# Designs tried in a protein design chat: VH-VL binders against Stromal cell-derived factor 2-like protein (SDF2). Part 16

Target 1, 181 residues: Stromal cell-derived factor 2-like protein (SDF2), of Arabidopsis thaliana (Mouse-ear cress) (q93ze8)
Amino acid sequence: VEITYGSAIKLMHEKTKFRLHSHDVPYGSGSGQQSVTGFPGVVDSNSYWIVKPVPGTTEKQGDAVKSGATIRLQHMKTRKWLHSHLHASPISGNLEVSCFGDDTNSDTGDHWKLIIEGSGKTWKQDQRVRLQHIDTSGYLHSHDKKYQRIAGGQQEVCGIREKKADNIWLAAEGVYLPLNE

## First folded at step 4 (VH-VL)

Design s26 (from mo12 with heavy chain D53Y M106F V108Y, light chain N35Y; framework fv_mogamulizumab)
Fold by ESMFold2-Fast, scan of step 4:
Structure s26 (fold): chain C 181 residues (1-181), chain A 119 residues (1-119), chain B 112 residues (1-112)
Amino acid sequence: as target 1 above (181 residues)
Amino acid sequence: EVQLVESGGDLVQPGRSLRLSCAASGFTFSNYAMSWVRQAPGKGLEWVATISYSGSTTYYPDSVKGRFTISRDNAKNSLYLQMNSLRVEDTALYYCARETYLDYGFDYWGQGTLVTVSS
Amino acid sequence: DVLMTQSPLSLPVTPGEPASISCRSSQSIVHSEGYTYLEWYLQKPGQSPQLLIYKVSNRFSGVPDRFSGSGSGTDFTLKISRVEAEDVGVYYCMQGTHWPYTFGQGTKVEIK
């Protein structure tokens, strides 16, 4: 199934099987912005992200997302954008990944390049992809490093500038808008 | 604005019971583990109880184990401490505090509610 | 239970001078996964405690950089590089690695 602009998707980290997740819980240091983590559960209302174009482009709802496109991902429940910047992530000290802004506030720190692994021309469900942050060149990354003080075991999500197996994500579950003809 | 507002503190005789409440607002309550921490007048801090995000797991020090019960109602954004068999040494200001899955400890505390146990 | 011992108990400081508070645990508070859950809290007169430092050395959001934490295993230190009038109060270390959570007895920082 084609992932089109306007679709709400869950991004699953290939290596760990955790879904990209956010809550209205801010980071305790760094930017103090809304945190982004990996969540182990499949049934999670806080793991939906709406695929949006960069403002000022010609893409419309239902258009296919091309390989190499610059996109934004809006957290469905909180309306904030998947974001990165030059702050340290809490466990590993890599690039912090957060949620920022709202329906009317977005900046270049919300821009991610979609990189489809292999020869695919457009983004499809279950396809192996990387998301590279435009401003920092960091790849959306997760690993088997968990927040441990209170039981729950959510994973760190961060950015790293090196291509690795653990920057691979799949669009797994979602509410997919029909492809425009 | 994050708020934690404790209530239920009173003057009671030894052996009696009290139930404390903490009303949370300005954040998603179910994203935080919750704790009670007490402070006797002019003394230091003493941890009393912790409850997990879902309410399925609770922790107590030996000093209150079997007498105190922490509970929560996530639909009502409320935390409770049921205190039974109260002793004079339970006299303290009782704080409600939150902690999150991000491992940074007790980031927000209420103003406290005073419990005085005397004859 | 893990006993947390602070020194000094009372610390009069001239404004602008540095201050240092020690905290020692009766046993290691390193978690099996390698993390150390050592926190520092400040209680200003008549106020609720506030978080300053978590996981030994990480400043909580909004905490001035004049505050720093360090240490390992059983020996931890909170430093204030230049004490300001607003820094007066009682400082507590706390360990969150082992149940039950335990606090140090507190260090009262006062302006001379």
Scores: ipSAE 0.598, ipTM 0.852, lowest interface PAE 1.8, mean pLDDT 92

Design s28 (from mo12 with heavy chain D53W Y104W, light chain G96A; framework fv_mogamulizumab)
Fold by ESMFold2-Fast, scan of step 4:
Structure s28 (fold): chain C 181 residues (1-181), chain A 119 residues (1-119), chain B 112 residues (1-112)
Amino acid sequence: as target 1 above (181 residues)
Amino acid sequence: EVQLVESGGDLVQPGRSLRLSCAASGFTFSNYAMSWVRQAPGKGLEWVATISWSGSTTYYPDSVKGRFTISRDNAKNSLYLQMNSLRVEDTALYYCARETYLDWGMDVWGQGTLVTVSS
Amino acid sequence: DVLMTQSPLSLPVTPGEPASISCRSSQSIVHSEGNTYLEWYLQKPGQSPQLLIYKVSNRFSGVPDRFSGSGSGTDFTLKISRVEAEDVGVYYCMQATHWPYTFGQGTKVEIK
């Protein structure tokens, strides 16, 4: 299935099987912006992200997302954008990944380059991809480092500048908008 | 404005029961674990109870285990502490505090509600 | 239960001078998966406690750079590089690694 602009998707980390997750809890240090984590449950209302273009482009709802496109991912429930910057991530000290802004406020820190692994010109369900943050060059990354103060075991999500197996994500579940003809 | 407001503290006799409440506002209550921490007059802090964000898991020290019950109502943004078989040594200012799965501690505290257990 | 012991219990400080508070645990408070949940709280006179430091050395959002935490295993330190009048109060260390959570007895910082 084609992932089109306007689709709401869950991003699954290939190695750990955790889904990219956020909710209205800020980081305790660094930016103080809304946190982003990996969630172990397959049924999670806080793991949907809407695929959006960069503002001012000609991309329309229902258009295919091309390999190498610069995109934004909007957290469906909180309306904030997947974001990164030069603050340190809480466990590993890598690049912090957060949620920022709202429906009317977005900046270049919300811009991610879609890199499709292997062959294929457009983004499809279950395709192995990387998301590289434009401003920092950091890849969206997760690993088996968990938040453990309160039971739950959510994983750290961060950015790292090196390509690794732990940078691979798949669009798993979603509400996919039909492809424009 | 993020705030927690405790209520329900009173003067009670030993052996009686009392229920404390904590009203949360200005944040999504259901995303946070919650705790009760007490402070006897002129003394230090003592942790009393913690409840997970969903209410499914609770934790207590031995000093209150079996006598106190922490609970929450996420629809009402409210935290509770049911205190049974009260003892003179339970006399304290009782604070509610929020905490997160993100490994920083108790970042927002209420003003406290005073419980006095005396004849 | 993990016993948390602070020293000194009373710390009179001249404004602008440094202050150092020690916290020792009766056993290791390193979590089995590697994190150390050692926190520092400040209770100003007549106020509720506030979080200063979490996981040994991380300043909570909005906490001034003059505060720093360090230590490992069982031995921890909170330092204030230059004490200001607004820093007076009782400082508590707390461990959240082992149930039950336990606090130190508190260190009262006062201006001389």
Scores: ipSAE 0.507, ipTM 0.826, lowest interface PAE 1.9, mean pLDDT 92

Design s29 (from mo12 with heavy chain D53W L102M, light chain N35K; framework fv_mogamulizumab)
Fold by ESMFold2-Fast, scan of step 4:
Structure s29 (fold): chain C 181 residues (1-181), chain A 119 residues (1-119), chain B 112 residues (1-112)
Amino acid sequence: as target 1 above (181 residues)
Amino acid sequence: EVQLVESGGDLVQPGRSLRLSCAASGFTFSNYAMSWVRQAPGKGLEWVATISWSGSTTYYPDSVKGRFTISRDNAKNSLYLQMNSLRVEDTALYYCARETYMDYGMDVWGQGTLVTVSS
Amino acid sequence: DVLMTQSPLSLPVTPGEPASISCRSSQSIVHSEGKTYLEWYLQKPGQSPQLLIYKVSNRFSGVPDRFSGSGSGTDFTLKISRVEAEDVGVYYCMQGTHWPYTFGQGTKVEIK
């Protein structure tokens, strides 16, 4: 299935099978912004992200997302944007990934380049992709390092500047808007 | 406006029961684990209980295990501590505090509710 | 249970001078995956405790940079580079690695 602008998707980390997740729990240091983690379950209302274009582009709801496009991902429940910056991530000390802003407040730290692995002109469900943060060049990354103090163990999500197997994500579950003709 | 407000503290006789409540506001209560921590007058802090975000897992120290029960009602944004078989040494100011899955500890605390167990 | 021992228990300081508080655990509080859940809390007179430091050395959001934490294994230190009037209160270390969570006895910091 084609992933179009306006679609709400869950991003699954290929290696760990955890979904990209956020909620109103802030980071304890660094930016103090809303945290982003990997969540182990499929049934999670906090794992939906709306695919949005960068403001001022010609992209419309229902348009296919092209390989190499610069996009924004809006957390559906909190309306904040997937964001990164130079603060250190809590477990590994890599680049912090957070949620920032709202429906009217967005900055360049919300911009991610979609990189489709292999050949493919547009983003489809279950394709192997990377998301590279524009301002830092960091790839959206996760690994088997968990926040473990309370039962449930959510995984660290961070950015790293090196291409690795741990940077691969798949669009899994979602509410997909129909492709424009 | 993130707030935790405890209530239910009272003067009670040894062997009696008391239920404490903690009302949460200004954040999504169901996304946080919750704890009770007590402080006897003029003494230090002592952890009493923790409950996971869903309520499925609870933790207690031996000093209260079997007598105290922590519970939550996520629809009402409320945390409870049911205290049975109260002892004079349970006399303390009882705080509720939120905990995060982000492993940075208890970042928001209520004002406390005083429990006095005396005969 | 893990016993947390603080020293000193009473620490009078001159304003603007540094202060240092030690915290020792009766056993290692390093989690099996290499993390150390050691926190410092401050209780100002008449107030609820507040989080200062987590995972040994990380300042919680909004905590002034004059506070720093260090240590490893069983031996931890909280330092205040320049004590200010607003820093008076009782400081507690806490371990969250092993159930039950345990606090140190508290260190009372007062202005001389």
Scores: ipSAE 0.399, ipTM 0.798, lowest interface PAE 2.6, mean pLDDT 92

Design s3 (from mo12 with heavy chain A33Y G105A, light chain H98E; framework fv_mogamulizumab)
Fold by ESMFold2-Fast, scan of step 4:
Structure s3 (fold): chain C 181 residues (1-181), chain A 119 residues (1-119), chain B 112 residues (1-112)
Amino acid sequence: as target 1 above (181 residues)
Amino acid sequence: EVQLVESGGDLVQPGRSLRLSCAASGFTFSNYYMSWVRQAPGKGLEWVATISDSGSTTYYPDSVKGRFTISRDNAKNSLYLQMNSLRVEDTALYYCARETYLDYAMDVWGQGTLVTVSS
Amino acid sequence: DVLMTQSPLSLPVTPGEPASISCRSSQSIVHSEGNTYLEWYLQKPGQSPQLLIYKVSNRFSGVPDRFSGSGSGTDFTLKISRVEAEDVGVYYCMQGTEWPYTFGQGTKVEIK
C-alpha cells in the first residue's frame, strides 16, 4: 500500500517492534519540548503520525511520497511536529527527538528526509526506511534503553548521525489515504 | 504556566493529625509521579513520599511509614498528604514536587506549606 | 538506606572563580537498567529548590553551561566554572536509584 500525503501512520522500529509514540508531556531536560518515545503496544491512539509535505511545495493530499523527499510528521492527537535539535536525549545523550509547534507553527527542525532502503521509488507500507533530520543529519533512532517507571517500559527515541540497524523503521498500521494518480 | 500550590500547614499539638493539599495547574497532572519533600527550619531536604501517576503505587521512608499517607485525585488535579500521630520532629516546610515523566527528577516545586508541631 | 555525603558543607567563593562540590554515596547507585539517578538541586535564599542536573551529567532546561556534573559509581562532582552572584545558595545532591530517596546534607555557596 502506498503511503500518501495526508495518511496517518504508525512507525514501527524494525529491531524492537516498538511504535513511535508521543503525548503532551515535556522532557525534563534539554529543550523542555513534548517527549517522544517507543511504545510496546499495537493498540495505542498516541502513535499516529500524519504525513505532511514541507510548506511551499507542490505536493498535495493523496500524492505518493517519493524516495528522498523532505517531509514532516505531525502527531495526530497533539498536532505537533516530529522535531530534533542539538539538545541531548535523556538516557543515551544522543540528539533529542521531540514534538514542536502546532498547525500554524513549524520550522526547519521539523524537516526529515525519507530514505527508502533497497529499490523503491515511493514509500510503501512495511518498507524498511530511515528518517534523517535535515538540520542535524541525525537518523531517527531507537534501542533497548527503557524508561523503567513507565508501564511496559517505553523506549528512548533519539537521533544518531551514524547509519545503523537501529535506525530502520517501517510504516505498519495506519489509515492510508488513497493514491490520487 | 506550570504551577503547584500547597496548603493546609498549621500549628498542631503532638499526636494530632493534619492533611496537606497541593493544587496543580498548567500540565496534565495524571501523567506525573508526585512527591512530598520536607525541610526542617535551618536544616536540609528530606524526602517524605512519592505516588505513581495512576495512584496505584506509593513509597515512604521508615520515618513516616504507617503515619503518613500520600494520595491523589487526578480528576481534581490535587495531591494530598495525610499526616497522623504527628511528632515534634515532623516540624518542617512541606514541598509538593512534580517528577519528570521520563527522567524522574523533581523539576517543579511549590512554595511550601509550614507545619509546626509544638504544645 | 543509601547515605549521601557532601563536601565541603560551606564554600565561600570569589565571583568569577570556579567552585567544586563532592557527593559520595555509601553504595553504588547504578540502576539495573544502567542509569545512575544522581541529581543536583539548588535552593537560593528564601526560594524553593530547583533542579540543575539529573542522571549525573545532564543539565536541566535553562541551566547555564557553567554548571557541569560528573562522576560514576559512588563518587560525583558538581562544578561551576565561574561563579556568579545569582549562584549563591545551598546545593544538594540526591539519589533516586534506591528507595528511599536520599539527599546529601547540602553545601552552602556564598560570595566572599
Scores: ipSAE 0.014, ipTM 0.559, lowest interface PAE 6.7, mean pLDDT 89

Design s31 (from mo12 with heavy chain T57Y T100G, light chain T97Y; framework fv_mogamulizumab)
Fold by ESMFold2-Fast, scan of step 4:
Structure s31 (fold): chain C 181 residues (1-181), chain A 119 residues (1-119), chain B 112 residues (1-112)
Amino acid sequence: as target 1 above (181 residues)
Amino acid sequence: EVQLVESGGDLVQPGRSLRLSCAASGFTFSNYAMSWVRQAPGKGLEWVATISDSGSYTYYPDSVKGRFTISRDNAKNSLYLQMNSLRVEDTALYYCAREGYLDYGMDVWGQGTLVTVSS
Amino acid sequence: DVLMTQSPLSLPVTPGEPASISCRSSQSIVHSEGNTYLEWYLQKPGQSPQLLIYKVSNRFSGVPDRFSGSGSGTDFTLKISRVEAEDVGVYYCMQGYHWPYTFGQGTKVEIK
């Protein structure tokens, strides 16, 4: 089914099956902004992201998200935006991915280009996609590198400028808004 | 602001029990593992106990294992240390500390509460 | 238990001069996936400890660039490029991988 603006989705990393996750917990280095990780559990209230357009566009709630669109992803629980910048990620030293701002504060570091793999014209559930950060050109990336001080482990999420199998994500669970006609 | 405030330290006789509390505020307590660290007067730091964010896992050094119990109440944003069979060498300032979520250690510490074990 | 040994234990420094503190672990504290759980803490006079460095070389948020950590295996170093008055206190290394967690005995940095 269609992913529309205003929908709250969980993004699943294709290779690891972990969901994109955030808490009200900052990174200990780099930007000191709210951290973003891959979470191993399917049931997780901190893995919902609201699909939003870039401010000042004509996109409305319920409109389909086109391949190549520039979007923002707002963490539902903390209201902060999925963000990247030129800081090093904690484990691999790639581009840091964080959460920034709030309902009234957003900048260009929150902008991601949706890249649909294959010939799809609009974003659909379970479709293979990449999210490329506009300002850094880094792809949203995760891998089998875990933070080890907490039980269960959570995976590093970062940005890399190379297209790899580990940049593929799927919109999995969610609260999907009806498609506008 | 992010704060940890310890309480419950007292003068007690050897062999008695004491319960310490730590009140957390300014952050989502249930997202963090928590630790107790003590410091004897004029001495260095000694780790005492750690509890996972859910409370499912607890860890102790041999010096306190079987005598001390760490616990938490996430609904009350509170951490506890139950200390039984106290010894003179347990005399110390006891700190509550927050464990970093992403492997970055103990990033927030309380002011400490003094426990004196003496006859 | 992993024994953490610091040297020197007392380090008087002239303001603006560099300072270096060594920490040695009695066994490897490297996880099989390559992370090394060595941390540095500072306790200023009359204050609670504060985190400076984690995983050997990562500065905690807000820690000035003049602080740096390095090392591998069992030998680690904390360096302060130019010591300032506010840097006085006791510095502790800690290993956070093997249970029980263990601290070094502390290094007192003071102004000459």
Scores: ipSAE 0.085, ipTM 0.656, lowest interface PAE 3.8, mean pLDDT 90

Design s32 (from mo12 with heavy chain T57Y Y101F, light chain M94F; framework fv_mogamulizumab)
Fold by ESMFold2-Fast, scan of step 4:
Structure s32 (fold): chain C 181 residues (1-181), chain A 119 residues (1-119), chain B 112 residues (1-112)
Amino acid sequence: as target 1 above (181 residues)
Amino acid sequence: EVQLVESGGDLVQPGRSLRLSCAASGFTFSNYAMSWVRQAPGKGLEWVATISDSGSYTYYPDSVKGRFTISRDNAKNSLYLQMNSLRVEDTALYYCARETFLDYGMDVWGQGTLVTVSS
Amino acid sequence: DVLMTQSPLSLPVTPGEPASISCRSSQSIVHSEGNTYLEWYLQKPGQSPQLLIYKVSNRFSGVPDRFSGSGSGTDFTLKISRVEAEDVGVYYCFQGTHWPYTFGQGTKVEIK
């Protein structure tokens, strides 16, 4: 199934099978931004992300997301944008990944390049992809490093600048909008 | 046996450069963030630099930012600190330390390598 | 920067008696996931620092039960229930929550 602009998706980390998750808990007093983790459960209302274009582009709701497109991912429940910046992630010391802003507030730190593995021209369900943060060049990354005090052993999500097997994500469950003609 | 061994400390004049090395053994080096911590003679501990497990992210205090560069070679189980534009106040014993998985604690330390910056 | 302030700076102790060291941070060092990255390190004379306590109250492997850590937010304490000769050295608190990482100035524990 095609993933179109406006679709709400769950991103599953290929290697660990954890879903990209956020909750209304900020990162200490440092960045003050909402935290992002990997969640082990499939049934999780906090793992839906709405695929949105960068403002000022010609993309419309229902349009296919092309390979190499710069996109934003909005956390459905909190309305904040998947974000990264030059702060250290709590466990590994890599780039911090957070949620920032709201429906009216977004900045360049919310911009991610969709990289489809192989020769696919548009983003499809269960396709192997990487998400590269524009400002830092960091790839959305996760690994088998768990927060000790988070219930269920949620995993660290961070950014790293190297292409590795642990940067591969798949759009798994979702509410997919029909593809435009 | 888990161990860290530092080398490269020397007596140098202000404005010059030194490169410190830290050799890691007995653990999977690529799974750990690594730090450099220094101690001036008779004084307390001061954090100098941290590098992520992948080497993708480095962090420094303002006192050394732009002058020092931390790097690593995971294939060689080695950590480095390139120190440029050295100042008298950089005189210290420099420790290599491993960051603990999950907790940011430094559980393994080397014996240190002495850097003396004087005219 | 987060300033870590220790008290006392010098602590002479009679063998077998308890010792208590205070550490205060200039701002909260609780990270967003609920963890507090407050650590205690001991540097024995002529030796490298060694980790005693991590995340406020967790004893590192091999650390005797006579050592305990407590505290929350900005106020932390390290206690030694019965000081032994091998416990002499300089104790440092450390925060790993905010960049840059910062140490306290150290507390020298020595036998009277």
Scores: ipSAE 0.007, ipTM 0.498, lowest interface PAE 9.2, mean pLDDT 87

Design s33 (from mo12 with heavy chain T57Y T100V, light chain N58Y; framework fv_mogamulizumab)
Fold by ESMFold2-Fast, scan of step 4:
Structure s33 (fold): chain C 181 residues (1-181), chain A 119 residues (1-119), chain B 112 residues (1-112)
Amino acid sequence: as target 1 above (181 residues)
Amino acid sequence: EVQLVESGGDLVQPGRSLRLSCAASGFTFSNYAMSWVRQAPGKGLEWVATISDSGSYTYYPDSVKGRFTISRDNAKNSLYLQMNSLRVEDTALYYCAREVYLDYGMDVWGQGTLVTVSS
Amino acid sequence: DVLMTQSPLSLPVTPGEPASISCRSSQSIVHSEGNTYLEWYLQKPGQSPQLLIYKVSYRFSGVPDRFSGSGSGTDFTLKISRVEAEDVGVYYCMQGTHWPYTFGQGTKVEIK
């Protein structure tokens, strides 16, 4: 129920039901960094993100993630951090969302503020949340715009500075670490 | 380093068959769609076939449909083009190319393998 | 099939001067979702093709900013603001909106 630091989670976009996904496929322009998309399947091994604190804080594995906390999300398979910056997203021209760095390389572009909708004090499974990028103020966003040239359709994930219904995410599936205390 | 290496090109008589291979290295092959593009000597580029990352979807122009079959083996990081009922006009340098599902096209190409259909 | 027509077919240029290549499609290549899958490829002498521009106007990573793409619907242009010796080769437009993918016939850029 509680999402603690060290937990591996899948983030589901509330409106579209697609999950936050990454592969070792880089964007063709903008940053050229690893791409981030929305994936329609629930059995995708590339949709797990490890909840980590900002370096230098006192947070430890198993601690609850408080509303308003600044966090990092590490892509489990590639070890890179969910990242954003002032490059344009490929379909809509909003803020690009990428994966950057590795286990030893991280910067402030990896920092996201957890905003819990309503009055919750700590992050829980299936709770409506927004993730606001610290450096750009952009909200993690997705919509019904797809990469569809060859087969299927993965959705664009981007950042938008406006607070909209399409900024809402839920922690859905995951390997949840037990709460300390 | 990302690399594609074609092989299998040869001199063959009209009506015969030939199988081309493309060996991929330096990237996760199973994440990319793959294409074959050919170029007749001194002429322009002509798209021949595309296969999705899983191998579930294949696409061909009418000029080769029914004669050519694109396939892949993700465990071996290999792409294939089976060419049947070869015609003189199939003579070309055959390139394999990586195609990104993010819709930005064919970003990495091999050096090509020459197929000559003649006696 | 969508016919892609390039002009000119041969373009001799003086180094440092601009170059412009036109590409026209026989029908609209705007995808139903709004994207236009028009790409430009460069084939330097003795080399494999390389991607320059995708979705009409996006420069592929590592492509110099002297290259720019523009256009809409059926009429597209590749511009080189100042041609350098390394830019010599054959330029191809390609549409990826409709199956089958089709290329233009190519434009040979050479130094005067």
Scores: ipSAE 0.474, ipTM 0.814, lowest interface PAE 2.2, mean pLDDT 92

